# Designs tried in a protein design chat: VH-VL binders against q89xp2. Part 7

Target 1, 226 residues: q89xp2
Amino acid sequence: MTSPCKHGDRPPGRHDLVFVSPAGWRAMLDARDDLAADSLLARWPKMRWPTIRRRALPHEATGVALGLPLPPSAGKKRVALLVEIDHVASVARPPSLQQARAYAPRNWWPTLDRLDGLALRHSVDARVYGSLAWQSLTGLDYVTGRSDLDVLFEFRSETDIDRFVADVAAIETSAPMRLDGELMSADGAAVNWREVHGGASELLVKSIERVVLLDRHQFISGATGS

## First folded at step 21 (VH-VL)

Design aa1
Fold by ESMFold2, fold request of step 22:
Structure aa1 (fold): chain C 226 residues (1-226), chain A 118 residues (1-118), chain B 107 residues (1-107)
Amino acid sequence: as target 1 above (226 residues)
Amino acid sequence: QITLKESGPTLVKPTQTLTLTCTFSGFSLSTSLMGVSWIRQPPGKALEWLASIDWDDYKYYNPSLKSRLTVTKDTSKNQVVLTMTNMDPVDTATYYCAREHYWDFDYWGQGTLVTVSS
Amino acid sequence: DIQMTQSPSSLSTSVGDRVTITCRASQDISSWLAWYQQKPGKAPKLLIYDASSLQSGVASRFSGSGSGTDFTFTISSLQPEDVATYFCQQYDSTPWTFGQGTKLEIK
């Protein structure tokens, strides 16, 4: 499992996992009959499973907005939680590609192995989010025959991004699934890998604070330190 | 008032299987976030958790003892049963059942001393 | 398994004194920790849950604090009825494990 930050003092970044304290869980369960009445939702804190950060709704002025992505068997819903910052016990990075491999369908393994090797060669930290991440974290069935592989590629200043995405594209050509991946800079700004590979002149850059369009060269130069 | 009581043999021979029953009142194991746990305390030693069973039938076992333990429940009788195979004199202890609400042990039975000797 | 180390093993002090008992976990357990009181021949009694929350019906002189690996249990003013063994228990990861206890006596 992923290694949490100590004492919940770091704000959660994009794709980071958030562990809620026992006091926070108890408060939510006592206040929300819908959580306590649903066996899976009541089981969640009993298993010490993490949550994921979500964008706050307009009326959620205070607290930390979190979500529970439910498996397909439970309707593929994302249950909304709102906790006070005091109840954020720790924050952890998403599961690594290596950690998630054992939980993936067997026919995905060659693709995961190639991505892991590519990430190693380029000094990229490869992690998973989405269905494979939650299957890895919970052991519940999230991945279906039509699931994408959601990969987070955290690159470094020395990473040749153009070469990296070309190699990702080559791996995907024989993959049994669509690769839905993001390239993320050390400061948490992320873009879809296909936009970079496709040569788009503007990229949709996502961060914890905002989503903006940036010029391709501006993003690559600024993100890598070129 | 919430109460739990352990019942079963107080003397077993080595290699025998121990069966203990926890009978409780004042709560139901059909209620969300309720569980019953078995904990033992060898004379003069620390408490050791053995097994738990929750309202949703999820079961937990101490990994060091898992091959020897089975926990079951009968919600209609308000009972939880522990079986522990291949008893050894080292297993001599006071055995408690306790209610687990959320994740802490908030009510305990009085305990039953089980002595394992030939 | 998460080891829970208590200090001190025993303590003798006077009525009215402040008592402090510590518990150290071998790895980070967040605040998944409880404190229990056990008198001779009796079952344990829950005093503090979630590291710092006082159980209903427990006297306010008992308190708990800490998170991560280091936890403290305090009796603000010792009373004669507080003579017992006190121990911590983690419930972060199975097996749930207990400290060896601190025997508390009055001089």
Scores: ipSAE 0.820, ipTM 0.926, lowest interface PAE 0.6, mean pLDDT 90
Fold by ESMFold2, fold request of step 22:
Structure aa1 (fold): chain C 226 residues (1-226), chain A 118 residues (1-118), chain B 107 residues (1-107)
Amino acid sequence: as target 1 above (226 residues)
Amino acid sequence: QITLKESGPTLVKPTQTLTLTCTFSGFSLSTSLMGVSWIRQPPGKALEWLASIDWDDYKYYNPSLKSRLTVTKDTSKNQVVLTMTNMDPVDTATYYCAREHYWDFDYWGQGTLVTVSS
Amino acid sequence: DIQMTQSPSSLSTSVGDRVTITCRASQDISSWLAWYQQKPGKAPKLLIYDASSLQSGVASRFSGSGSGTDFTFTISSLQPEDVATYFCQQYDSTPWTFGQGTKLEIK
């Protein structure tokens, strides 16, 4: 379903999908009883489903930290994986809004369509993460009646961020779900869209390596090349 | 030791339904990451995968033949059954069953030649 | 469907020679690829899995390499018992597909 890129095209960052090689999966299945003994976890490599990049824990100094987000029916856990870089076969972006649409509840479709049009109008690349993304990738039931729509908005230097988030807020007023989302610069630094829309003077900026608090101007200026 | 054996008719008339049974020993389809697949080879031609059934009852079908194929298993008898409807002379081939462990076909039956002719 | 194209279709060479067979996938299959040997009238035998891993009980003169779309199978020193047809097979996505084969003969 996703369009993976080759290993080494870029390091995997926030929200990136990581496809593990068959040799990597075989090594993990042979070493970890919890993976081999659980039917869903054993099914994962059989389906060639991707994993998700996660921030490394302090003791995970070598390798690439990955996760398997399980659906609610399986306890809503994230199973931790750690793989050697040689077993990262490819890296892919999260599903596009259009790819995810067929897997969304029908009453979400107008909101997805409006977000797609907005993204085109502002030259923003919009992708889904969270429950809808994993429902799209696996076909398993992740989306519930309480689920947010999680959208990743990758903006460019020419994007009017303040106008963009105002338009996102307008779309949310008629949406059947809470819209959660992050604005991400090309270097992978991201902030929650609500912080920007709400006029916060300091923004919580997230990357794969760290979380820092920056003044609004520091993020906007650095991200847009003001 | 692991063995698989194909059984069923060797001559089938056009439009008839072919039923083949794979009887295996030395492994169980209740074991995680185990599966059985059906693959055929027309005389002098490449192998063509038909269908698979896994330990968790997940089934795969070649999309070009899916409307004609059914695969089932009986774990207690160590058997997998392939049914293929509306046979045609172009379906003449040697039919193999093979064990899939993880994702490769590591043990194969000897094959059975099925001829489709009036 | 992923097409698997093998080259050459046929090889005739001498005992002791190094043999190289190539397989090209019509799209990126990472390393989800196996190599099989098939002797006349017999079922295929798995030699190499995951593109480069040697199957248990298979002679060390056989090897595989490659990832993505281009794969190579090598016999380091051809033996008389290696006369057979060799196939690649992808297992990245359904339908699982096989190459047309390379028939290997001794001069």
Scores: ipSAE 0.820, ipTM 0.922, lowest interface PAE 0.6, mean pLDDT 91
Fold by ESMFold2, look of step 21:
Order: sequence, then structure tokens, then C-alpha cells
Structure aa1 (fold): chain C 226 residues (1-226), chain A 118 residues (1-118), chain B 107 residues (1-107)
Amino acid sequence: as target 1 above (226 residues)
Amino acid sequence: QITLKESGPTLVKPTQTLTLTCTFSGFSLSTSLMGVSWIRQPPGKALEWLASIDWDDYKYYNPSLKSRLTVTKDTSKNQVVLTMTNMDPVDTATYYCAREHYWDFDYWGQGTLVTVSS
Amino acid sequence: DIQMTQSPSSLSTSVGDRVTITCRASQDISSWLAWYQQKPGKAPKLLIYDASSLQSGVASRFSGSGSGTDFTFTISSLQPEDVATYFCQQYDSTPWTFGQGTKLEIK
């Protein structure tokens, strides 16, 4: 349900969806027998489904590191891919809460609606990742009775972060699932919402390049790690 | 050598059901990323894709014709069958089957002209 | 449905000339595009796949370029055997759709 943007608008960040070109898929399928031999993995490019950006491993010096999160029926594995930058056709944001709603269990809908309303009130861009995102993107069964709701909250400099996370906590008290949320700054650095709600003076900040411990003030101001 | 050949009736009456068989050689539809597609070309008009069936039995149908189309395969016979119901004179066309490897139509049959008239 | 618009609808030129045919998609199709040649009374023949890749056994004077919505097919030096109709086809999303074709003739 997401609208891809052109390659080169910005580098793909954490949680960004990456659409691989037909030439890129052909090159990977030709080079990797494990992809071609697995019916679901071979089906993936046939469906034009996106991949997900991941942090590169130390030996992956060039290219763009991508992943394919498979559904529980395929063992919940995440297949690692590496593509040349020229084979990145487009990049899209994860599905919005509103887009994902139709694919969620019905008992999740009140929580999704409350989160969407909260995000609107705070001018926060709220999106899903994880099992609900992939269920909405593929139509395959990703969400189970034990699934978390994985939400990405992109905040603005004017966002009252402390009030926002307090309101998220209030919503979780009546939710039928655990809420696994990340607060993301405009530069793509993110922290777990619970660390902020808990009042931690240092936050574990995740970006596509690294994971670092930052001063709370430094993260809130939009600085990346150091 | 990769070959595909369409077979079936060349004349049908309006409302009848058309059944076309694509018999192919030189490849297997059990091979990953292989598919067979049906495409038609009305006289003097552009090609129109109808339906596809892939190695994993996944099927695609042109949405405008989906209620009228069925595609099936018999991998042991190297055959793909298209059934199209409720034929009309506007369906008069040359019907092709083509191999889809990955996603492009790299080998085509000779085509068979199907005329629909009363 | 994705509309594929070719230009020109026909052209007539001389042996040795450079030929350019364009294809415009009604929405972004990345590089999910092929070019075909069809001679009278014959089946289509794949020339270019994935917008720019030359099919095996196809002469190197044929090429393709473009991404997104605008695509170009080129014959670098026209030969007598190149008289045919040429058409593009998108395979980004169903229904797979074809351009109306460009009839190429020699003066």
C-alpha cells in the first residue's frame, strides 16, 4: 500500500522499502541457487514485492544491503540480499497505519485508530513495520496471535516527545498486543519509545550505519550518533 | 530448440467456448521462473495479454476478461490450455502462446487465427 | 491499466540511418519493459528486455534505454532486414500492456 519514490531522493534508511529493478533481480537469481530453488523467493520478484533495507555486514563493503522477511509458514527467516546501487529502482516509506488497518486483526482496529489519531494531533508520521507491514504488502499471513504491533513514529522538531510517549503508553494499557514502537528523527536515527518514556538519560540510537549510545538531549535535537 | 505451437478450432460461433492448447518443446514448465502466457492480436490492433500460468501454478488473468478465462497446465505433456467462454465477434484475433522466462516473452508460437462469426 | 504510447506510428528512412522509436508509460514502470519486432505474417520476436538488455542472438545495432516513463529503442544503422513493426511492452503490473506499434519502412 505504499508509494515508492525515485532512486536518489535520499539514501534508503532503516525500515525503508526498496524495490529492486528487473536486472537486479535477474542477476541475483542467476547467482544464487537458494533464491531460484525456493518457490516463495523466486515468486517475490514475480510479484514485484519490495525488499527491506538492513545494516550491512562487515564483509559487505559495496552495494545496498537488503532483506526479505519471510512469513511464519516459511520459518520466519530473513533472507539477506546485496544489490548494486544501480539496481535500486525506487525507495518507499513503510505502510501508514491507515493503509495497514485493513490487513490487521479486527480486534487491533481500535488501537490502530487511536494511534493514528494521536499521530495526527502531534503531527507525527506513523507507519508500521514488521509482521503487519509485510502482511499488508504481500497479502501473506505474517500476523499471529503473539505478534507485536511494530510502529515507526517520525517526529518533528516541534513535537512534544515526552507528552507523545506518555500518550502512547496510555493507548497500550488497553491494547490487545504489545506495542513495539520506535521514535525516528528526520535523519533516520531511531530509539525505542519505552526508553524515552522511562526517562533514560542516555538512549540507544539506531541508524542504518550504526548503533550508539547518545545523550537524551542530543537525540531529541535531531543529532545523529557520534 | 524451443518451440511453442497453438492448436484448437479456427472457427467458433458467438456464445461458444473456445479451448486452445499450447504444446511446447525444449523447456519444462517445472523449471523455476518459467511461465506460459496467452496473448491475442485482433486484426489491425495492438497485442492484448490474456492470461499466464507459471512453474509454481500461479495464475494471472487480464482483469477485463477474468470471468471468461481459465488457464491450466499439464507439465507431463508440456501443454498449457486456455479456455475462454461466451465468445463474441470482437474476440476474433490471432491467438499466441509465449514462453515467459523470468518476466519477458522470449519465445512465441506461430499463432492461430480464431474467427468468431454466426 | 498502464497505457503505452509509441512515437512515431510509422516512419520511412534509408539504409544506414539511425532509427529512434520512443515509448511512454502512463506511470512509472522502473525498467520493466521489453521491445519486440514483428514481421508480416510472423510471430513477435524479443529484441530488448529489462529496458536495455540485448536478447541473445540479436544484432548489436539494436539497443534500448530509459527508465521510469520514457523509453527509447534505437537501430544504430538500419539494414534492409530490419523492415518490421516494433512495439514495446510493460511488465511492471497487470494487465501487461503493449504499445500500438511503429511500422518501419525503407525509402
Scores: ipSAE 0.801, ipTM 0.917, lowest interface PAE 0.7, mean pLDDT 90
Fold by OpenDDE, fold request of step 22:
Structure aa1 (fold): chain C 226 residues (1-226), chain A 118 residues (1-118), chain B 107 residues (1-107)
Amino acid sequence: as target 1 above (226 residues)
Amino acid sequence: QITLKESGPTLVKPTQTLTLTCTFSGFSLSTSLMGVSWIRQPPGKALEWLASIDWDDYKYYNPSLKSRLTVTKDTSKNQVVLTMTNMDPVDTATYYCAREHYWDFDYWGQGTLVTVSS
Amino acid sequence: DIQMTQSPSSLSTSVGDRVTITCRASQDISSWLAWYQQKPGKAPKLLIYDASSLQSGVASRFSGSGSGTDFTFTISSLQPEDVATYFCQQYDSTPWTFGQGTKLEIK
């Protein structure tokens, strides 16, 4: 199994993989009978599988909000977790397109390769989340015939966003699956790439802290942090 | 009280198959987060984990020995069985079974010395 | 495989002394670490789990600390009954591996 690179001890943002400490897992399993009762969830920490950082709900004022999706065979249940910050063992970025490739259906490979090349040409860091990511992380079957390819595109100030999303759309035309995903700024704010490609003046921007409508130019220029 | 006890042959010839049984009490392998592991220790050397089986019949094997190892459980009898094929003198060791609660080995059997010799 | 290296391999000290044993992992294992005590002719006994949690029924003079690659096991005041070999063990990834052990004796 391919493990994502660990990025040390930084605050996890949206889509980041979070590895929980054994003490953290023990605490959760002790506190929640529903976790211990599910064989896959109970085994999750032993397999050293990560969780994913999610936005906190209003009542989750303290701690780190995490989630994990169960595979289709387990009903595609999404499990919400809340851990103390001290129980965050490490944080990693989602798997790269290259890392996830080996776990993808073979007919996806041309699309993955094209996206990887595109990302490189545009100085974009492309990561996989969603079903393909979890398939690569766990080795369990997550991808189905209805699955989309979910890609996180971290762009830089020099990235031609309009050209980039146009090229993504072009790749999708010949892809065997739908291409979903987000464009993410350096500050962690993200927008669906289709919104950008659609030419919207206002974008629904998601960060770990909030969801807001921002001017297209403001988002692209990185002025989201003020 | 939690107890584990290893049983099986103490002498095995090279190329033969070793079969060890762990009989335990005080807990059940029908209980979530419970498992039984096999660990061996050559005389005067470090411990080596061999295999594990959990309450859901999921099996873990040491990759270096996987081709030679099989672990099974009989929950109704509170027994776990380890089979190791193609035994060699280098496999001479004290073999332990231990309870795995969560991920640590909190209770151990007394161990059984298995000697592989012609 | 993750290699666990203990230091020292052996030590001899006096009753009442503070004893420190270290264990280094070849890679980051977070806190997925346990410490065991093994007396001659006996099975290992779990003392510390999750790097720093004291096993129930174990004397408070035993403690563990550390995270990542470097871990420390401590006996605050050595007692005669503490003569044994001590092992660290990682359970971060399979195969779960043990240190080579530290033999502790009393002068």
Scores: ipSAE 0.909, ipTM 0.962, lowest interface PAE 0.4, mean pLDDT 95

Design aa4
Fold by OpenDDE, fold request of step 22:
Structure aa4 (fold): chain C 226 residues (1-226), chain A 118 residues (1-118), chain B 107 residues (1-107)
Amino acid sequence: as target 1 above (226 residues)
Amino acid sequence: QITLKESGPTLVKPTQTLTLTCTFSGFSLSTSLMGVSWIRQPPGKALEWLASIDWDDYKYYNPSLKSRLTVTKDTSKNQVVLTMTNMDPVDTATYYCAREHYWDFDYWGQGTLVTVSS
Amino acid sequence: DIQMTQSPSSLSTSVGDRVTITCRASQSISSWLAWYQQKPGKAPKLLIYDASKLQSGVASRFSGSGSGTDFTFTISSLQPEDVATYFCQQYDSTPWTFGQGTKLEIK
């Protein structure tokens, strides 16, 4: 399990895990009959499982937009939540490749290890999200034969992005699963690694605040705030 | 009015199995967010949580005692049963059942003293 | 297991006095904490839940505060009927554990 950070360290960004306070959960369960009616959702807070930070919808002007995916056995339903900032108990980063490894299918292990090694060589912080992450966080079955491996790669200014994504692509050629994921800059802006690998001049950049098309060079250089 | 009441033997021999029944009223284990927990308290000591069962028949056990504990419910009778195997004098305690609403124990039975002795 | 440590183990004070009891968790439990009152020969009674929420029907002189690892239970003005043992309990993770208790008496 990932060590939670104290409330107030930083605002939760995309893909961050958010632990909601008991008061927050109680408020949501009281307000939404659909949550209480679902046994897994109603049990979620008791199991101390996290939620995930998502972008707010236009009508969600106040609060912290959260989500949680239910496992395939529960129809892969995606539940949208909105909580007050005061009900955020703690924030954590997604699990590392190493942390999630024990919960992955055995045939995934070589790929996970190669990616972990690659990330280390390039001074990239690699985290897992998607089905493998939730499998590791809950112990429930999320990964299926059709599941992709979703990885978040936080890069630095000195990272050779082009070389890095080329190496990721090379690893995928021998992987038993498809490799999806995002390259994330220090400011939380992220792009799909395949867009970068494809040589696109403009990239679809996602942050908590917005989705924008940016010049490739602008994104890589960290000039996303203009 | 919400009430809970523990029933069962008050004297058990070592190595025997303890069976306690919690009979409750004023709520139902068919209702979401409802559960029943078993908690014990040795004389003059702190409380110890043993096991819980919720409306969806999900069961929680104290890991240190899991191999000895079984909890079941009969929703139609408003009863929860706790079974504890291989009783020892150290297991002498007042045993309580309590209602879980959400996550807190808001109503308790009066408790029943169980003595384990030869 | 999460250990809950209460302080003090016992105290004796006068009617009308402010009483403060502390509970420390061995690790962060956010606000997943309750306070109980247990009178001699009786079952525990829930007073505070979610660290600071007053249970319905409980006197307003009782309060709770804190988050993370350090929690405080307070009686603003001690009454004769408040003589009891008080327990904190965490419900952050199983096994749910209780403090050792604080025995409160009147001088």
Scores: ipSAE 0.908, ipTM 0.962, lowest interface PAE 0.5, mean pLDDT 95
Fold by OpenDDE, look of step 21:
Structure aa4 (fold): chain C 226 residues (1-226), chain A 118 residues (1-118), chain B 107 residues (1-107)
Amino acid sequence: as target 1 above (226 residues)
Amino acid sequence: QITLKESGPTLVKPTQTLTLTCTFSGFSLSTSLMGVSWIRQPPGKALEWLASIDWDDYKYYNPSLKSRLTVTKDTSKNQVVLTMTNMDPVDTATYYCAREHYWDFDYWGQGTLVTVSS
Amino acid sequence: DIQMTQSPSSLSTSVGDRVTITCRASQSISSWLAWYQQKPGKAPKLLIYDASKLQSGVASRFSGSGSGTDFTFTISSLQPEDVATYFCQQYDSTPWTFGQGTKLEIK
């Protein structure tokens, strides 16, 4: 498990795991009958499972916007939560490829290993989100035969992005699943790796604050305008 | 008013199985966020959590004792039953049942002293 | 398992005194902590939950603070009826574990 950081170390960004305090959970459960009515949601805090940091919805009240996805057996519902900053107990990064590997289907292992090796060669920090991540975090069944592998690639200024995404694409050709994911810069701005691989001059860049179209070069150079 | 009461044998022989029943009132195990836990306390010692059952029939066990413990509920009777196999003199303790509302034990039974002796 | 270590194991103070008991967890438990009072021959009584929340009906002289690994239970002004053993308990992860207790007496 990734070591949780205490509240105050850094603001939680997109894809970060957020652990909510017991007081925070009580507040939410008391305020929302729909949460308490769902056995899995009601049990979520007792299991010490995390939430995920999400962008705020338009006109959403001030706070830390969180979400949690329910497994396919529970209808794959995505639950939106909002907590006060004081109820954030700790923050963690998504699990690494290595951490999640044991929870993945066996036929995924070669692809996971290749991606891990690629990330290491390019000094990219690769982490998983989506179904595999939640499967690893909860032990519940999230991955199905139609599931994609969602990977967050945190790159550095020296990373050869074009070469990296080409290599990711090459790995996908032999993969038993689709490879989805994002390239994330140091400032937390992220773009779908396929957009980059496609050679688009403008990229849809997502951050915790906003979604914007940026010039490809601006994004790669870290000039996200934030 | 919320009340819990433990019932069962107060004397058990070694290797025998202990069966305790917690009868409660003032709340229901059909209500979300409700649970009942079993906790024991050897004379003059600290408290030890044994097992818990919640409104959704999810069961939690102390890993060190899991192989010996079973907890069940009868919601219609407002009862929770704990069974503990292969009792030993070291298991001599006051056994409590307690309500879990959310995660803390906010109401407790009076406890029942169970002595394991030949 | 998470170990809960209380300090002190026992103390004797005077009526009106401020009493402080500490509890340390072997790992971070955020605020998943409760404090109980147990009088001789009686069941434990919940006083504080979520590290600092006062249970309904409990006197305001009782309080709790802390987060992570270090927690403090305080009686602002000790009363004769407060003679008891006090326990901390973590409910962060199973097995839920208790401190060894602090026996509080009056001089």
Scores: ipSAE 0.901, ipTM 0.959, lowest interface PAE 0.5, mean pLDDT 95
Fold by ESMFold2, fold request of step 22:
Structure aa4 (fold): chain C 226 residues (1-226), chain A 118 residues (1-118), chain B 107 residues (1-107)
Amino acid sequence: as target 1 above (226 residues)
Amino acid sequence: QITLKESGPTLVKPTQTLTLTCTFSGFSLSTSLMGVSWIRQPPGKALEWLASIDWDDYKYYNPSLKSRLTVTKDTSKNQVVLTMTNMDPVDTATYYCAREHYWDFDYWGQGTLVTVSS
Amino acid sequence: DIQMTQSPSSLSTSVGDRVTITCRASQSISSWLAWYQQKPGKAPKLLIYDASKLQSGVASRFSGSGSGTDFTFTISSLQPEDVATYFCQQYDSTPWTFGQGTKLEIK
């Protein structure tokens, strides 16, 4: 399981897990009958499971926009939550590859082990998001036979990104699943690893605030030149 | 008015199985976020949580005792039953049932002293 | 298991005094914490939930504060009827665990 951070140490960003305080959960349950009426949604705070940061809708000017990604058995939807900032108890990074391994299908284990070794060699912090992350966090069945492995690669200024993505591509050739990986800079901006591996001159850069196109040099320079 | 009441034997011999019933009124275990928990207090010692059962039939057990404990409910009778196998003199304690609303124990029964002795 | 360490284990003080009892969790429990009062021969009574919220029907001289690992329970002006043992209890993760208690007496 992931290690929580105190509120205010770092603001929640892309892929960060957000733990809501008991007071925050009571306020939401009291205000929203749909949460209390659904057994899984009411179970969520009973299990102390985290939420996920999401992009705010235009009318959500105050508070922190959060989501509950439901498993396929519950309709595979994301329930939107909005909490006051005072009710954010802590923020945690997504599960590491090591933490998630025990919850992955057995035939995924060699790929996870190779990715973990690769990340170590390149000084990259590799984490999971998506279905495997939520399976590891909740113990509920999220991963299906058609699931991608969603990996977050947080690189450092010294990381040779071009070599790293080439090595990721090599790992994928023998993987039993598609790798849907993102390269994330220290400021939380992320791009799909395939765009970098494919030599794209412009990258679709995603952050919690916005999605923008940047020149390859702009993304790499901002992420590695800090 | 919310009340809970523990019932069952007050004297049990070593190795026997203890069965305790919690009968409650003023709330229903069909209501979301309601639960009933069993907590014991050995003479002169701290409280020890044993087991809980929630409105959605989710069950929690103290890992140190889980092989000995079973908790069940009958929502139509407003009852929760605790079964604890292989009783030993160290299990002598006052046994409480308590309502869990959201996640705190807001109402407790008066407790029943169970003595385990040959 | 999360260990809940209370301090002091006993306390003797005068009517009207401010009483402070602390509880430390062995790991962060956010604000998933309650305080109980237990008088001799009686069941525990919930006083404070979610670290700082006063239970309905509980006197306003009782309060709680803290989050993370360090929590404080306060009686602003001790009354004779407050002679009891006080426990903290965490409900962040199972097993739910209680502090060993603080026995409060009047000098």
Scores: ipSAE 0.788, ipTM 0.905, lowest interface PAE 0.7, mean pLDDT 90
Fold by OpenDDE, fold request of step 22:
Structure aa4 (fold): chain C 226 residues (1-226), chain A 118 residues (1-118), chain B 107 residues (1-107)
Amino acid sequence: as target 1 above (226 residues)
Amino acid sequence: QITLKESGPTLVKPTQTLTLTCTFSGFSLSTSLMGVSWIRQPPGKALEWLASIDWDDYKYYNPSLKSRLTVTKDTSKNQVVLTMTNMDPVDTATYYCAREHYWDFDYWGQGTLVTVSS
Amino acid sequence: DIQMTQSPSSLSTSVGDRVTITCRASQSISSWLAWYQQKPGKAPKLLIYDASKLQSGVASRFSGSGSGTDFTFTISSLQPEDVATYFCQQYDSTPWTFGQGTKLEIK
């Protein structure tokens, strides 16, 4: 189980899990017939399942933009939500590799373990998002034969990023699934690890606030600008 | 007007199965966000939630009693049925059914006292 | 399971007095909390839901507050008809659990 943080402890960033208050859910369900009409969505709050923080669209200037994915059995629909900040009950980080492992296909276990070990060696905080994360959070079937393993690697200033991504790539060579994911700096700015591994001089950096093209060195050094 | 009413035996022998029926009116279990829950209260004690069934036939059970409980619905009759196996004197209580709208119990039946005794 | 602990277990007050009952959850339940009134020989009646929302038709003298683990139920001015046992209930996670109750009497 993810340990939720109380509202106000930290602002929810990209990939963070957001638990919405009962009042917030009521408000959404009352306002949107499409949510109430879907049995899984209508049940979502009762199951105390989280949502995920997403970047706001231009017309979503106020509130907290959230999303939740439905499983393949429900058409893999991605539902966009917008809640008032006061209806954010708690925020949690995505599940760790260890937490998600029990919910992963058995043939994924060696890769998960290798990645976990790698992360530990490099002082990287590794979290899962995507299908495996939601499978672990809900107990529903999200992972399929085509699913990628999505991992968020939160690195530190002392992390050898080049070596780290090289090692991730090496692990992927023997993995039964594609390894996708992002390298995330302490400020929440993130880049696809493959882009870094590819040696690009400029990186597409995503944060909750913006998407920008930054110099590779600037990103790695943490000089992402405000 | 929303009403719920519990019906069934008021006396059950140990090891027997209790079957209670909740008949309701004023709402439908075909409506989204509607459910019916069973709650019991031993004399002079606190309330204990037993089971719930929602409009989509999804069932919730108290884990401590799950192996003994079954809840079903007949939407056309506006009825929800609770079965509880292997009754024991400790299960003596007033049994309530209640409407669950969203997540709270906003309407209750009057309750039925079930005594388990040899 | 989430344990709900009410305080006090019983209290006796005078008409017109302010009454305060507290409920503590063993873990954070956000605002997934309801308060019920149960009169002798009657079914519980929902008074407050989502920790602080007044149920329709319920007198305004009843109120609820709190979030996380600590919750408070208040009667601003006790009336004779308020003699009852009051229960808190969490619906954050199954099993949904109730407090042990607070028996309220008039002196």
Scores: ipSAE 0.908, ipTM 0.962, lowest interface PAE 0.5, mean pLDDT 95

